# VHH binders against p49116: the designs that were tried, part 186

Target 1, 238 residues: p49116
Amino acid sequence: EGPLLSDTHVTFKLTMPSPMPEYLNVHYICESASRLLFLSMHWARSIPAFQALGQDCNTSLVRACWNELFTLGLAQCAQVMSLSTILAAIVNHLQNSIQEDKLSGDRIKQVMEHIWKLQEFCNSMAKLDIDGYEYAYLKAIVLFSPDHPGLTSTSQIEKFQEKAQMELQDYVQKTYSEDTYRLARILVRLPALRLMSSNITEELFFTGLIGNVSIDSIIPYILKMETAEYNGQITGAS
Short names: E, the ipSAE of ESMFold2; O, the ipSAE of OpenDDE; V2, 0.75 times the mean of E and O plus 0.25 times the DockQ between their complexes.

## First folded at step 12 (VHH)

Design m3 (framework vhh_7n9e_1; at its last look DockQ between E and O 0.01; V2 from the best seeds 0.00; counts 0 for: pae E 18.5 > 2, placed apart)
Fold by ESMFold2-Fast, scan of step 12:
Structure m3 (fold): chain B 238 residues (1-238), chain A 119 residues (1-119)
Amino acid sequence: as target 1 above (238 residues)
Amino acid sequence: DVQLVESGGGLVQAGGSLRLSCAASGFTFDDYGMYWGRQAPGKGREWVSGISWSSGYTAYASSVKGRFTISRDNAKNTLYLQMNNLKPEDTALYYCATHTPGDYPTDYWGQGTQVTVSS
């Protein structure tokens, strides 16, 4: 009938906490990451096709893919976040704290591998010069993944994913008409998102927010937030 | 709504150069790739060149590769096409374009600017 996404879904603008502290700390990193997470979830909940699937399905989809959406958001907002500086601060803080742990050597290796994978992903997206339209549709493709266990509307989810793929293809083919390989170069980046652990993402970016509660556990509450409450979270206001 | 206004066309001799401009409004210009198309009298639309949001990626039709250069200025919401070594077969109405979700299933095309290349 109509397009899967609207122009409002292409615009994805992160507002960073201000003022920036003289030295990066866990609270600033956590607040920055929380703003991106809330922006990502608000983006998903505003899609009519997503709303049509119903609350239970919406919760299941976002629980399954929040790390993929968050990572795409990190890549899209890498410059405004000064992501490289944040990753350096995380590494410094984490090395100092986890050296006291029983598995500190093995854990630091896992965390560093995750950071390198994240950097590689962000660099590949930057090299391809992915735009707002392309990011919006890549996010839609990962959001409408019919292959997660426990989903009830898998046929409908698959149709929305196919619609996202077709609309992305149409955009790329019209914009870069005689370059027949750009779409393939973009899509082949997506499998890397599933190689990155959501548990390590929580440890790197959300230690100040969730304590012993997972992002998975708070997703239903974020999806239920009133617009004013959501705006309070992403701007740091009441 | 999306508005695209082309300018810079004119009459030029074969081997000459022209620079076209496209002023964009009504959408967040730097969220989208942009492209140029052209249409000769009595012919269909032909894609000419495309550029990504930050100019990190460009593509050209085989017929213009090496002669035309696409560029953009996001601060001015403006798209450019530098045309060198023009040929009579480049004579056409040149349009700038973008594809937004609200434009489905059609593209937003401007009014065009006429380029005429004499032999």
Scores: ipSAE 0.819, ipTM 0.925, lowest interface PAE 0.7, mean pLDDT 87
Fold by ESMFold2, look of step 13:
Structure m3 (fold): chain B 238 residues (1-238), chain A 119 residues (1-119)
Amino acid sequence: as target 1 above (238 residues)
Amino acid sequence: DVQLVESGGGLVQAGGSLRLSCAASGFTFDDYGMYWGRQAPGKGREWVSGISWSSGYTAYASSVKGRFTISRDNAKNTLYLQMNNLKPEDTALYYCATHTPGDYPTDYWGQGTQVTVSS
């Protein structure tokens, strides 16, 4: 009954906090990441197919995939965010966390490996020159994943995912008609998202403002926010 | 096994206070955020408040902000919710929950503790 996504779902405009400090700090990083998270949640909430699944299913889907959506958002907005600079600042703040005895030695290794995987993923997406339409469909494929444990309505979720895949295929064939293997090259990047740890993402990007309050724990609140409050979070306006 | 055991609920008069506790075991409590949810009679579960693993950051539903305070004691593996100026609409079964390890988060909920606020 019509396309899964409309042109309004392709628009994904991240605005960085102002003013930018001379030296990046944990609060700037957390506010930047929070804006991306709220932009991603607003994006998901606005999709008619997502709305049709109902509140409980919506919460379950976003809890299962928020980290994958966030990681796609990082890749899409890597230049606007100056992500490489942010990751360097995060490494600096990891040293501060060690002084506070908040991280074990094995945890530090896991966190550094996660940073490398994230950088590799973002670089691979940049090398493919993934456009805004392709990102929107990739996010929809990730959002409507029926494979997550504990989901209800998995048959309907699978149908929406198939529709997102079909619409991505149609878009790529029309827009990149001389690049026969572009769709395959794009889709093989998706499994790497499942390797990203949500609790490490929280530690890397959300310790300063939202902290290690589990993003999972506040998702029902974020999904229920009034539109005006929502826009305040993604713009930082008060 | 992950276990979450809530306590501290009861019957209180409107305007009163209660302190809820959640004893946690079966996972590394210090590495995970925690939150409280509630379920009013005949309604679904609603998020109330969350707290980071280090207690550095907290978040509250707008209906409870300024009245409820979430805290944790990582040495005792215990999560708390101080509830002040209670209203009849706060009447619910209150659950604590945690985000599980890995890339596929699943909420563990305790059995809950009943809070009833009379007018």
Scores: ipSAE 0.000, ipTM 0.117, lowest interface PAE 18.5, mean pLDDT 80
Fold by OpenDDE, look of step 13:
Structure m3 (fold): chain B 238 residues (1-238), chain A 119 residues (1-119)
Amino acid sequence: as target 1 above (238 residues)
Amino acid sequence: DVQLVESGGGLVQAGGSLRLSCAASGFTFDDYGMYWGRQAPGKGREWVSGISWSSGYTAYASSVKGRFTISRDNAKNTLYLQMNNLKPEDTALYYCATHTPGDYPTDYWGQGTQVTVSS
């Protein structure tokens, strides 16, 4: 059997909305985030192994790991997105809400800690200098996680995850043969993804576009989106 | 098709220096880490050095650490290996390589460039 991923799956190019405004408003942030989300889901959909699991299982997997995939995408696309600037803008918007006394002290702390965790994760990935190949397989490992509740075909999912891990391991060992701990340093970052709240991520990046609609509820529609519609969303007018 | 073309090898005296180059094409260069290997006569392939996509991480074999420096120019799709204080035991065919999806577990490498260090 062939490899889990191909060159097509290594390529992960995010196109930002144009032009970039002088002030990063909620709309720009949400549009940027939406494009990344769509790109991530389209990426998953393009994997033959993912397709082989069937529509119901696919939907369940993405629902379970979309926040992790999205966060990995943020890390990978941090430079293109000017993520630090986006996060600063989000904080500024949050400060306005604080001044208006719209948030409790506990909620403020929770949201700020989430932003900090996100920033630290992305910084840690940047320090490791993860390449496109490694990111592709990290995303695959996250995607094909068999330990989420309610999943079907868990044995097959586990096999795909193992395959992803093996291919990543081979790449790292060949590229950095003398450093036997590089793989471990990379993989040990993955648990941090599960410490992040999908709800807070959704509020920070998506509330301006989807309102009261949850990412969970739109995932099936995104996965069914035609290629032309997707391309229009990514390259079309914001 | 993936192509890797090494150059810069030659004959040098012990203690001398060489700079190898590897021109890459046929794939997105900055999506992948790259590495140098070498093969001496009668010996197997030996890993020499590796570098991440943006040069933020480098690694070296213990035998060359402190003498060799790996670098890359992503704008030129080129990998480099600066070799200082060369020793006769460094004599080998040097090749650049990468591992890309689609041909697991096979790597891509060039024809190599010969480095000969005389005592």
Scores: ipSAE 0.410, ipTM 0.766, lowest interface PAE 1.3, mean pLDDT 90
ESMFold2 (binder alone), look of step 13: mean pLDDT 83; pTM 0.835

Design m4 (framework vhh_7n9e_1)
Fold by ESMFold2-Fast, scan of step 12:
Structure m4 (fold): chain B 238 residues (1-238), chain A 119 residues (1-119)
Amino acid sequence: as target 1 above (238 residues)
Amino acid sequence: DVQLVESGGGLVQAGGSLRLSCAASGFTFDDYGMYWGRQAPGKGREWVSGISWSSGYIAYASSVKGRFTISRDNAKNTLYLQMNNLKPEDTALYYCATHTPGKYPSDYWGQGTQVTVSS
């Protein structure tokens, strides 16, 4: 059979809201995050192997892995997002909340630990100089995870994950032939994605845009959107 | 569609230098790592050097380490190989290459540019 991904799936271009405000605010951060989330959903939906699993399986997979996909997207788009500036603004807001006694110390510690884990992950990806091909296949590996509870078609999902791993290996071994350790350095970064809380990600990046509705609950609706509607969301055009 | 066009080869004496160029088109150059390979007369293809998308990660074959330098200019969609202290054993057809999504195994390499090193 054909390849798991095509050249179109390697391309991952985030269009930021423009112009950037003089001072970062919740609306700008949430709109930027929303665009990345919709770009990630559109990317997943466009994969023929993903489509072949059927709507129910597609929904279950994305509901299980959206935070991992989103975090990989943050790392890949860190420069275009000015992610370090966004995280600094969030930290500043948290420090102000401490001074105003608006949050418990335990909650602040959980959120700061999450930000630290996110920064470490993005830094490790940057140090490895992960490219678009490698990011596409890392996203495919996390998307086609057969080990989430409640999944059907786990054998088929595992087959697609193994195909993703094989095609990533072929790329790395062709490109950096005598570096026998690069693939292992890349793959060992993936377990950290599962240690990051999707609830904390929602609080940091999505509070202003989705109200009280969880990302988990809107995923089925996003996956059913027409292609033009996805394009509208990822570019901000109506 | 993907096109890779190598240039800069030629005849050079041992101890000399050459700079190879590879013009890439038909794909988003900065999404992919690139590499150089070579094939000497009567021998199989040998990997020479690889470079990541932003030049942050570079690797060399042991046979060329310290003598060759790989680089890229993403604004020009161009890959380079600076070859110094050339040896007769470096005589080969040199290919620039990238590995794109496709049937396993799949990679794309250009027509090549001939490098001949005289003693």
Scores: ipSAE 0.796, ipTM 0.909, lowest interface PAE 0.8, mean pLDDT 87

Design m5 (framework vhh_7n9e_1; at its last fold request DockQ between E and O 0.82; V2 from the best seeds 0.00; counts 0 for: SAP .69 > .668)
Fold by ESMFold2, fold request of step 14:
Structure m5 (fold): chain B 238 residues (1-238), chain A 119 residues (1-119)
Amino acid sequence: as target 1 above (238 residues)
Amino acid sequence: DVQLVESGGGLVQAGGSLRLSCAASGFTFDDYGMYWGRQAPGKGREWVSGISWSSGYIAYASSVKGRFTISRDNAKNTLYLQMNNLKPEDTALYYCATHTPGKYPTDYWGQGTQVTVSS
C-alpha cells in the first residue's frame, strides 16, 4: 500500500575516504568499495517491502543479487568515485601481477573482459542520464527478482517487482511522455548485470587483484548489523 | 514541502518569444527529472517537455519540437523553458512538474504561469 520506495531510497550519497592518497592503492580501493557495499545493503534493508519478506528470504535475495546492486551503485556513483581512475589503478595492479608471474593469461583475459563490460555498462547508463529515481527503481527490480533458484515467497517477491516496474513506468511516462522508448532503453540494460561475476567483483574491489573475499558468506552478518554500525562502515567512522 | 513556482508568462505577439522559469524547493532537485506541461482553456493537460537530472537526456512534445528549449540549472534549483516562434495555439497555463516517491501526493505541479499569444 502506497509507493514501494520513499524519498530516502532515491537519495544515494556515497562519501569517499579522506584524504585521497597521492597514489591510489589497494586500501583506498577496498575502503571505497566497502562504503558502497554497505550503503547498498543499508538501502536494501531499509525498504519496508524487503523487511516484510522475512529474514531468511532477505538473506537469499541479497545473496542472489548483491553484485547487481553493487554494479548499479558503481554506475550511479561513477563520477563521485572517479571510477575510471580506480579501474586504471586496478589495471596497473594486473600488470604488476603479470610481471611477477602471479596470474595466468586466461585469468587476466577474464578479468580484463569483466572490467570492459563494467565500463560499457556505466557508459550506457550515463548516456541515458539515469537519475536517482530511476536508479532506485532499477535496484528494486533487481532486488525483488523472483526467478533466482532456491527462493521462497516467490509470489510476493514478484508482486513487489511488478510494483517497482509500474512505478518506474509511471515516472518515465510522466517525465518523458512522448518518448515512448526510454523505459525500454533503460530496462534492456538490466540483463548485463547478470553477466557480471561476483567472484571477479570480489577480486577487483575487496581483496586486491590477487586475493578473493566471499561477500556471500558475510551477507547474513551485514544484514543483521545495527544502524549505527552501518553508518560507521558507510562513512569510515569508528 | 515541495514547492514549484513558475514565472515569466505574459502576453506576446505571434512569432515572439518568452522564457519561463520554475523555482523549485522542498526536495532534492537534482535527484529527479523535471517536466513542463500546459493546459489550454477548455482542454486537458498536455505534456510539453522533459529533462533529465543533469540535462543529458531531453524530450519534447511533437507540437513544440524545434521551437521550445528546456533547460535547468541545478545550482539554482531552477527549470527553464525558452519558447520561440510562439503561435496562438501555444496559449495556455504553463506549469512545471516532478514525480517523486513517498507519501501522497507523488505528483507535484506549480500553480502555473499564463502565456497568451495574440494573433
Scores: ipSAE 0.616, ipTM 0.867, lowest interface PAE 1.6, mean pLDDT 87
Fold by ESMFold2-Fast, scan of step 12:
Parts: sequence; C-alpha cells; structure tokens
Structure m5 (fold): chain B 238 residues (1-238), chain A 119 residues (1-119)
Amino acid sequence: as target 1 above (238 residues)
Amino acid sequence: DVQLVESGGGLVQAGGSLRLSCAASGFTFDDYGMYWGRQAPGKGREWVSGISWSSGYIAYASSVKGRFTISRDNAKNTLYLQMNNLKPEDTALYYCATHTPGKYPTDYWGQGTQVTVSS
C-alpha cells in the first residue's frame, strides 16, 4: 500500500480569468471562484482512495465538505486570486448596501463576520507559510471526515483520514525536526472551517452563477464530468 | 524522479565559513519545504535546518542556531546553507532533503557534500 496522495495531488495551480477587469465585478469574482471550486472537486475525484469509496459516498463527502475545501483553496490561492482585493470590493459593496438600506443590519453583521473569519483564516495560513504538501494533506483530512451525518463506510473514511494525518505528521517532523509545535499550530486551524457558513460562501462568491439551485445540487454533476469537460472548466475554455 | 545535488563542501579551518548549495530537480520545488541534514563519522543522521516553501518559516537545530543560515531561490530550484564560525564538531557529510509522497514514509536525501573543519 502506497501513500494516500501522489505528487500530482500536491500540485494545485489555479488559472485565473484573463484579462483582469479594471474594476472588479460579480462576473469576474464568480468565474474565479467557479474555477477554484472545479479545481478542488477535480483534485478530490482524482484520489484513488476517494474513488475506492464509490459514487454515493463520494457525492456525500463532497457535499458535506465543499465549503471547507473551497476555503482551503482560497487560502492556498490567495495571492494568485488577489483575494484581499476581492474581499475589499465585497466589503465596499456591503457598506454601500447599509447606506441604501437594502439589507438588514443583522444580515450585514453575519456577512461581515464571515469575511473577518475568512481573512483571519487566510492570514493564519500565510503566517505559517503552509506549503503545497501541507495543503494537499489538510484537504485530505477535511475530505475524509467520518463524522458528517448520514455517511456510510465511516470506518474506511476514518482509516483514510488517519493515513492523511500520519503522512502529514511525517512530513512536518522530517522538515522541521526540532520544532515540536508546528503540526499542532497547523491542525488547530481546521476546526474554524466548520464554523463558516456554506450559504454565506455561496452568496459572496457564487452570486448569479447558481441561479435558484445550490452548490450542493450541482456537485453530483461536476463529479461525473468527463476529464476533457472538467479541464475545460478549470482552464476557463468555454 | 527527485534529484538533489549538493556542492560547496571542503576543508576549512576552525572559525571559517562555507556556503553549501543544493540543486533540485524532478519535482515542483516551490510546493515543498526543504531541509539540510548531516552525518558525522560514526554517528547517525542529524537534522540541521528546515525552510518552508516561501522562506516564511525557518527552524534550526540548537547546535547550529546563530551560526548557520538556510535560504532558497525558487526561481533557480536551489537550496543554500551559509555556515559561519565553523567548529571541528561540524565535520560531517551534509545532505539536502525533501519529503515527497513518492514512497511513504520515506524522504529523499542527496549524495551529500563533505565538510571537514580542522582545529
């Protein structure tokens, strides 16, 4: 039995829409986020351990964790996306909505708290200088979470999660041998991902793309796409 | 296939300096942390220093802290170790290393470059 992931799973390269508009708009933000979402789902789908769980389990796992995978992807690709600029544009739009009385104060507060949590998460990952290997294994830990309600094959999922944790531990302990606290600093960041609302993520990043359907509803279709169709989506080819 | 080629070792007097280089190929260098290890005559492998992908996180073994500086140039796929105020006890074969998911639970160590410090 080989490693859970391969070198191809460590490589995670987002191709941004080109050209970047002079002023950020909903279409650019939605297209950028969609490319990241498709890249994240393609990444998960390509893992042999994931494939071995079967189609129904695969769909259930990704439905349960897509927001966590997407948020890890935002942190990993923050510089490529100019995420700070995107978030600033969203905050500006939200502040204009306060002045125009278009949204309730409670809703604006919820969205602002979500943006602050996202910024704090991305900043903490940047401060730790998380690398591609570490991101790949954090995504694997999140993907193979046995504790989501309604899952079958939870024993096998837990085994894959433990394998991911062990391989991450070995990497960190080899690379930073006398730093006994780095792994703990990394792992304590993960619980925050579950406190972030998938509904607010959809509102911020996927406005206008989904129409009247949720990301949860489209996941089975994305996971069944042909490799060529999938590559078309992540590279932005029509 | 991962390849790491060390260079820059040699014979130096106590108190001297050497700069080691490690040329990396066969993997996406900037996706991985890198580290230096050493093996002294009659001793096991000892970790020396590690550096994260963008150089934002660096750690040193207590025995070399303040004397050695690890750095990397991702554009050149090269890892460096600047060794100052060398001591006879620093005499060892120095290896650069990375851990890729090619074969778990192993890391790749290069062939090494010999550093000898005379009194």
Scores: ipSAE 0.819, ipTM 0.919, lowest interface PAE 0.7, mean pLDDT 87
Fold by OpenDDE, fold request of step 14:
Structure m5 (fold): chain B 238 residues (1-238), chain A 119 residues (1-119)
Amino acid sequence: as target 1 above (238 residues)
Amino acid sequence: DVQLVESGGGLVQAGGSLRLSCAASGFTFDDYGMYWGRQAPGKGREWVSGISWSSGYIAYASSVKGRFTISRDNAKNTLYLQMNNLKPEDTALYYCATHTPGKYPTDYWGQGTQVTVSS
């Protein structure tokens, strides 16, 4: 019928906590990450096709892909977030933990590699100079992935993903018609998202969540909450 | 509503230069790539050049590569096309364009600005 996304879904504006502290503590990092997470989930729930899948399917879908959506969000909002600074701060915090012998050598390696992968992914996306339109549809492709276990309505999800892919292709072909490989260059970045552990992402960005609650467990709640509520509900901030 | 207004066209001799401008409104300009197209009499629309949101990626048609330069100013919501060493075969109505989800599969086009290159 109509396009999968509207102009309202292309716009993706993250508001950072203000003011930015001189020292990026765990609370600031968690608050920033929480805002991005909420924005991403709110974005998803605003899509008519997403709504059409039903509440149970929606929740399962977001649970399956939240890490990928979040990572795409990091890439898209890297400048606004000062992501490099945040990641550096995270590394510093980890070093403190290392000195206190709280982590095994293997775990340290895993976490450091994860940070490297995040930075590399974001840098690669920046080099491609992905715009808001392309990000929106990349997120849609990731969101409507039918290959996650335990999903219902997989046929419909696949149709939505195909629609997203076609509309993205149309955009790229029209905007950059002489570059026949741009679409391919963009899409081949998506597998990198599957290499990133949701558990490690959660550990790096969300260790300051109130009550030490998992992202998985709060997703249904986030999908139901109002935009004005998420700061107080997740981080306890003002 | 999306609006694109082209300007800067005119009559020029072969080897001459023109600079086209496109004023954009009605959408978040820096969320989208932009491109120039042209249509010569009796011919279909052809793609000329495209530019990503932050100008980090630029592409040209082979026929204009090395002669034309696309640029944009996001603060001014304006797209530009510097055309140097113009040729008679460059004669066409030039359009600036964008593609938004709301118009899928149709693009947004301005009214165009006429470029005529005499031999």
Scores: ipSAE 0.559, ipTM 0.826, lowest interface PAE 0.9, mean pLDDT 90
ESMFold2, look of step 13: ipSAE 0.603; ipTM 0.862
ESMFold2 (binder alone), look of step 13: mean pLDDT 82; pTM 0.830
OpenDDE, look of step 13: ipSAE 0.487; ipTM 0.797
ESMFold2, fold request of step 14: ipSAE 0.544, 0.578; ipTM 0.840, 0.851
ESMFold2 (binder alone), fold request of step 14: mean pLDDT 83, 83, 82; pTM 0.830, 0.828, 0.830
OpenDDE, fold request of step 14: ipSAE 0.056, 0.018; ipTM 0.524, 0.299

Design m6 (framework vhh_7n9e_1; at its last look DockQ between E and O 0.01; V2 from the best seeds 0.00; counts 0 for: pae E 5.6 > 2, placed apart)
Fold by ESMFold2-Fast, scan of step 12:
Structure m6 (fold): chain B 238 residues (1-238), chain A 119 residues (1-119)
Amino acid sequence: as target 1 above (238 residues)
Amino acid sequence: DVQLVESGGGLVQAGGSLRLSCAASGFTFDDYGMYWGRQAPGKGREWVSGISWSSGYIAYASSVKGRFTISRDNAKNTLYLQMNNLKPEDTALYYCATHTPGDYPEDYWGQGTQVTVSS
């Protein structure tokens, strides 16, 4: 009984590495992205419904959806991250790589299309003025996705997803009562998250800092960390 | 716990104006959309207007569109409703409201501020 999420799950505050360097570098970008990833994992782990599914299911869900959660986090924290500045620096680096023939044109095209999709997604969320409640429930909807291969508790996951959808609907309908289109405009943004490659996200945001290990391979270890260790990663103090 | 305290109501003649304020506390104000509702004597609660966290998205009930303006000041944790060209049918208790997980499935409405429009 009770709501799927608590007030603490609506609050999602990213602590950026400080000071921001004069010129963006790979280490600053990777540290910023890692803090967002750890904040996202800590957010998911703290949900009672998520805990109730058990460790194996928790690991499978997060491994399947981390890129969707991370992308929602990028959109939500775009201003505090100066995400537009980070993406501009990445684009500039890619343009220099084209001029030096260091990467194939096909690969650069794939990466650039990913960046354009990410920018389009973040811009659409900004245009809709998505709030903390809406972001929390959109994250819950993607976290409790019952349709990923290999899941064993699909009926329970589906019930939690439906609960997330119902609570989001109640919120939107109460807040914007005679505006019947907002919920549909929000929900139609979610399919775009699955078109974004987790491998390209890793290359753009996590190269070097994670030591060439895939994000999905480290997720089980992150989910088992003590709360103090999560706090250290989120603030950069450990 | 969420606390919402409305003020600014009063008696005004038809065609007049009032500005309502709502002081919010007990939650992270800028994480939530806010709305105004009203309850006329002998009637149920009616939604009046809603505003997103950064004021980028605003909606109005058809009955008040063009006459009322909703706004917010996140630095002051305050929601406002500017009411112009008031009509006798606008007479009601006016509530600011929010919907947080802690209050689910109910929304939270403040105590209200009385607006009476004479003709």
Scores: ipSAE 0.837, ipTM 0.935, lowest interface PAE 0.6, mean pLDDT 88
Fold by OpenDDE, look of step 13:
Structure m6 (fold): chain B 238 residues (1-238), chain A 119 residues (1-119)
Amino acid sequence: as target 1 above (238 residues)
Amino acid sequence: DVQLVESGGGLVQAGGSLRLSCAASGFTFDDYGMYWGRQAPGKGREWVSGISWSSGYIAYASSVKGRFTISRDNAKNTLYLQMNNLKPEDTALYYCATHTPGDYPEDYWGQGTQVTVSS
C-alpha cells in the first residue's frame, strides 16, 4: 500500500484576484476567501483515500472540518494573500458597523477575539516555519478526523488519520532528527483550530459574496464541481 | 525526476574549512525541508543538519554543532553546508537529502561528495 498523499498533494498554490485594489473591499476579501475554500476542497477531493470513503461520507467530513482546513489554508497562504492586510481591512469594516450600532457589545467581543485567534494561529505557524509537506499532512490529519458526530466509516477514517500522522512523523524525524519535539510542537497547534467558530469565519470572509447562503449548504456543490469549472473559478476576474 | 547533486568536498587538514553545495531539481524546493547526512567508512549513515523551507528552523547533530552551518537559497534551489574547524572524525561521504510523499518511506539523496580531513 502506497502513501496517503503524493507529491501533487504537497503543492498548494493559491491564485489571488488581480489587480489588488488600493482599498480592500468586501468583494475582494470574499473572492479571495472563496478561492482558498475551493482550493482546499479541491485538494481534499484529489486524495485517493478521501475518494474511497464515498460521496456521503466525504461531504460529512468536509462539513465538519471546512473551517479548520480553511484556517490552515490561511496560515499557509498568509504571505500570498497579504493576510495581515486583509484582517486589518476586516477590522476597519467592523469598526464602521460598530459606529453605526449594528452590533452588540458581546458580539463585537466575540468577533474581535476570533480575529485575534486567527492572527495568533497564523503567526504561530509562521514561527514554526511549517513547509508545504507538513501543511499537507496537517490538513490530512484534520480532514480524516473520526471524532465528528454523525460520521460513517469511522474506523477507516481513523486509519487514514493514523497513516497521515505516521508519514508526517517520518518526515519530521528524518529532516530534523536532533529535534525530537518538532512533531509535538506542530501537532499541539491543531486544538486551536477547533476553538474557532465556523459561523464567525463564515461571516467575516464569505457573507459579502454568498449572502444568506451557508458554507455548509454549498459544500456538496463544490465537491461535485468539475475541474474545468474550478479552474474557471480560480482564474476568473473579481 | 528529483535530482540532488553535491559538490565542494575535498582533502583538507585538521582545523580547515570546506563549503558544500547541493543543487536540487525536479521538485518544488521551497515546499520541503532539507538535510545533510554523512557516511564514514565502515559506519552507517549519520544525520548532520536540517533546515526548514524558509530557514526559520535549523538543527544540528551534537557532533557538529558550533562548527557547521546549514543554509539554503530557494531562488537558486541550492542547499549549503559550511564546515569549519574540521576534524579527522568528520571524514565521510556527505550527501544532501529530502523526503517526498511519492517515495515514502525512502528519501532522495545525491551521489555525495567526499570530505577527507587529515591529521
Scores: ipSAE 0.826, ipTM 0.924, lowest interface PAE 0.6, mean pLDDT 92
Fold by ESMFold2, look of step 13:
Structure m6 (fold): chain B 238 residues (1-238), chain A 119 residues (1-119)
Amino acid sequence: as target 1 above (238 residues)
Amino acid sequence: DVQLVESGGGLVQAGGSLRLSCAASGFTFDDYGMYWGRQAPGKGREWVSGISWSSGYIAYASSVKGRFTISRDNAKNTLYLQMNNLKPEDTALYYCATHTPGDYPEDYWGQGTQVTVSS
């Protein structure tokens, strides 16, 4: 009945680990990625429409879309987190695995292509100069996707997605009234998110802290965390 | 329409060098990553090396690391592969390739240029 998102949902402030190591090792990369993941989950959890769907539906939605939310977060925070430097460090670690004969040629291609698709997505979003309001609505569109298998309440999820799309349209038309094609150019970027493999994202960004446990398995825990505990994870404070 | 045209292949003796070029057109070259692959007779396609749009992210197959160098010149829309210390097992059809974004998400590749390394 009211707007899907308020101005409080536009703020998306990522704080990087401190102190910065002399070399971007696996632990620094994983902590940086974990902070973004927790920030993304906290963002989703704060949306009244998300809260209204109930805990089981919330878990199902986030399991289905966490990689897309994470990828949007990477694009939004690319400068703050020095994503280009992180990706370079990831490629160096990948090359070491290649030299140690730990990866097949087909897997190497898949992983490199994933890194390039991520870089290309982030570059395309930067070229469009996507602002914080647009990112918030794009994340909402991704979050409230009724297309994922196994979801319940898909009719209500679809209504929330349509509301996010309408609010994005209204925002773009008012704020960028001189750019007739901006909404279309923004929305055509979303299919690229479905091409991102959650399996590869886990291996590139999350192996150092999560061990063998998939992000899919810890999502219920993350969604139930208290706000103070969330803030500790996002800032690195206890 | 994406077009990739390889050149620079030929017959070379073991220990020799070749430089392959790939001229690209039909897309914004400096927005996409590029790679070289190769296919030897009777074998499957092998990924050789890849390079990001900015040249900031480069990787090599273990069989060529230290001998081959991938590079690109975005002003000329051209991808390169410098191949040093060539071995008979490097004999293959070498092709350049790229992927494209979402609406036509398939790899595009050229016809290739033959590299034959004699003992």
Scores: ipSAE 0.157, ipTM 0.592, lowest interface PAE 5.6, mean pLDDT 84
ESMFold2 (binder alone), look of step 13: mean pLDDT 82; pTM 0.824

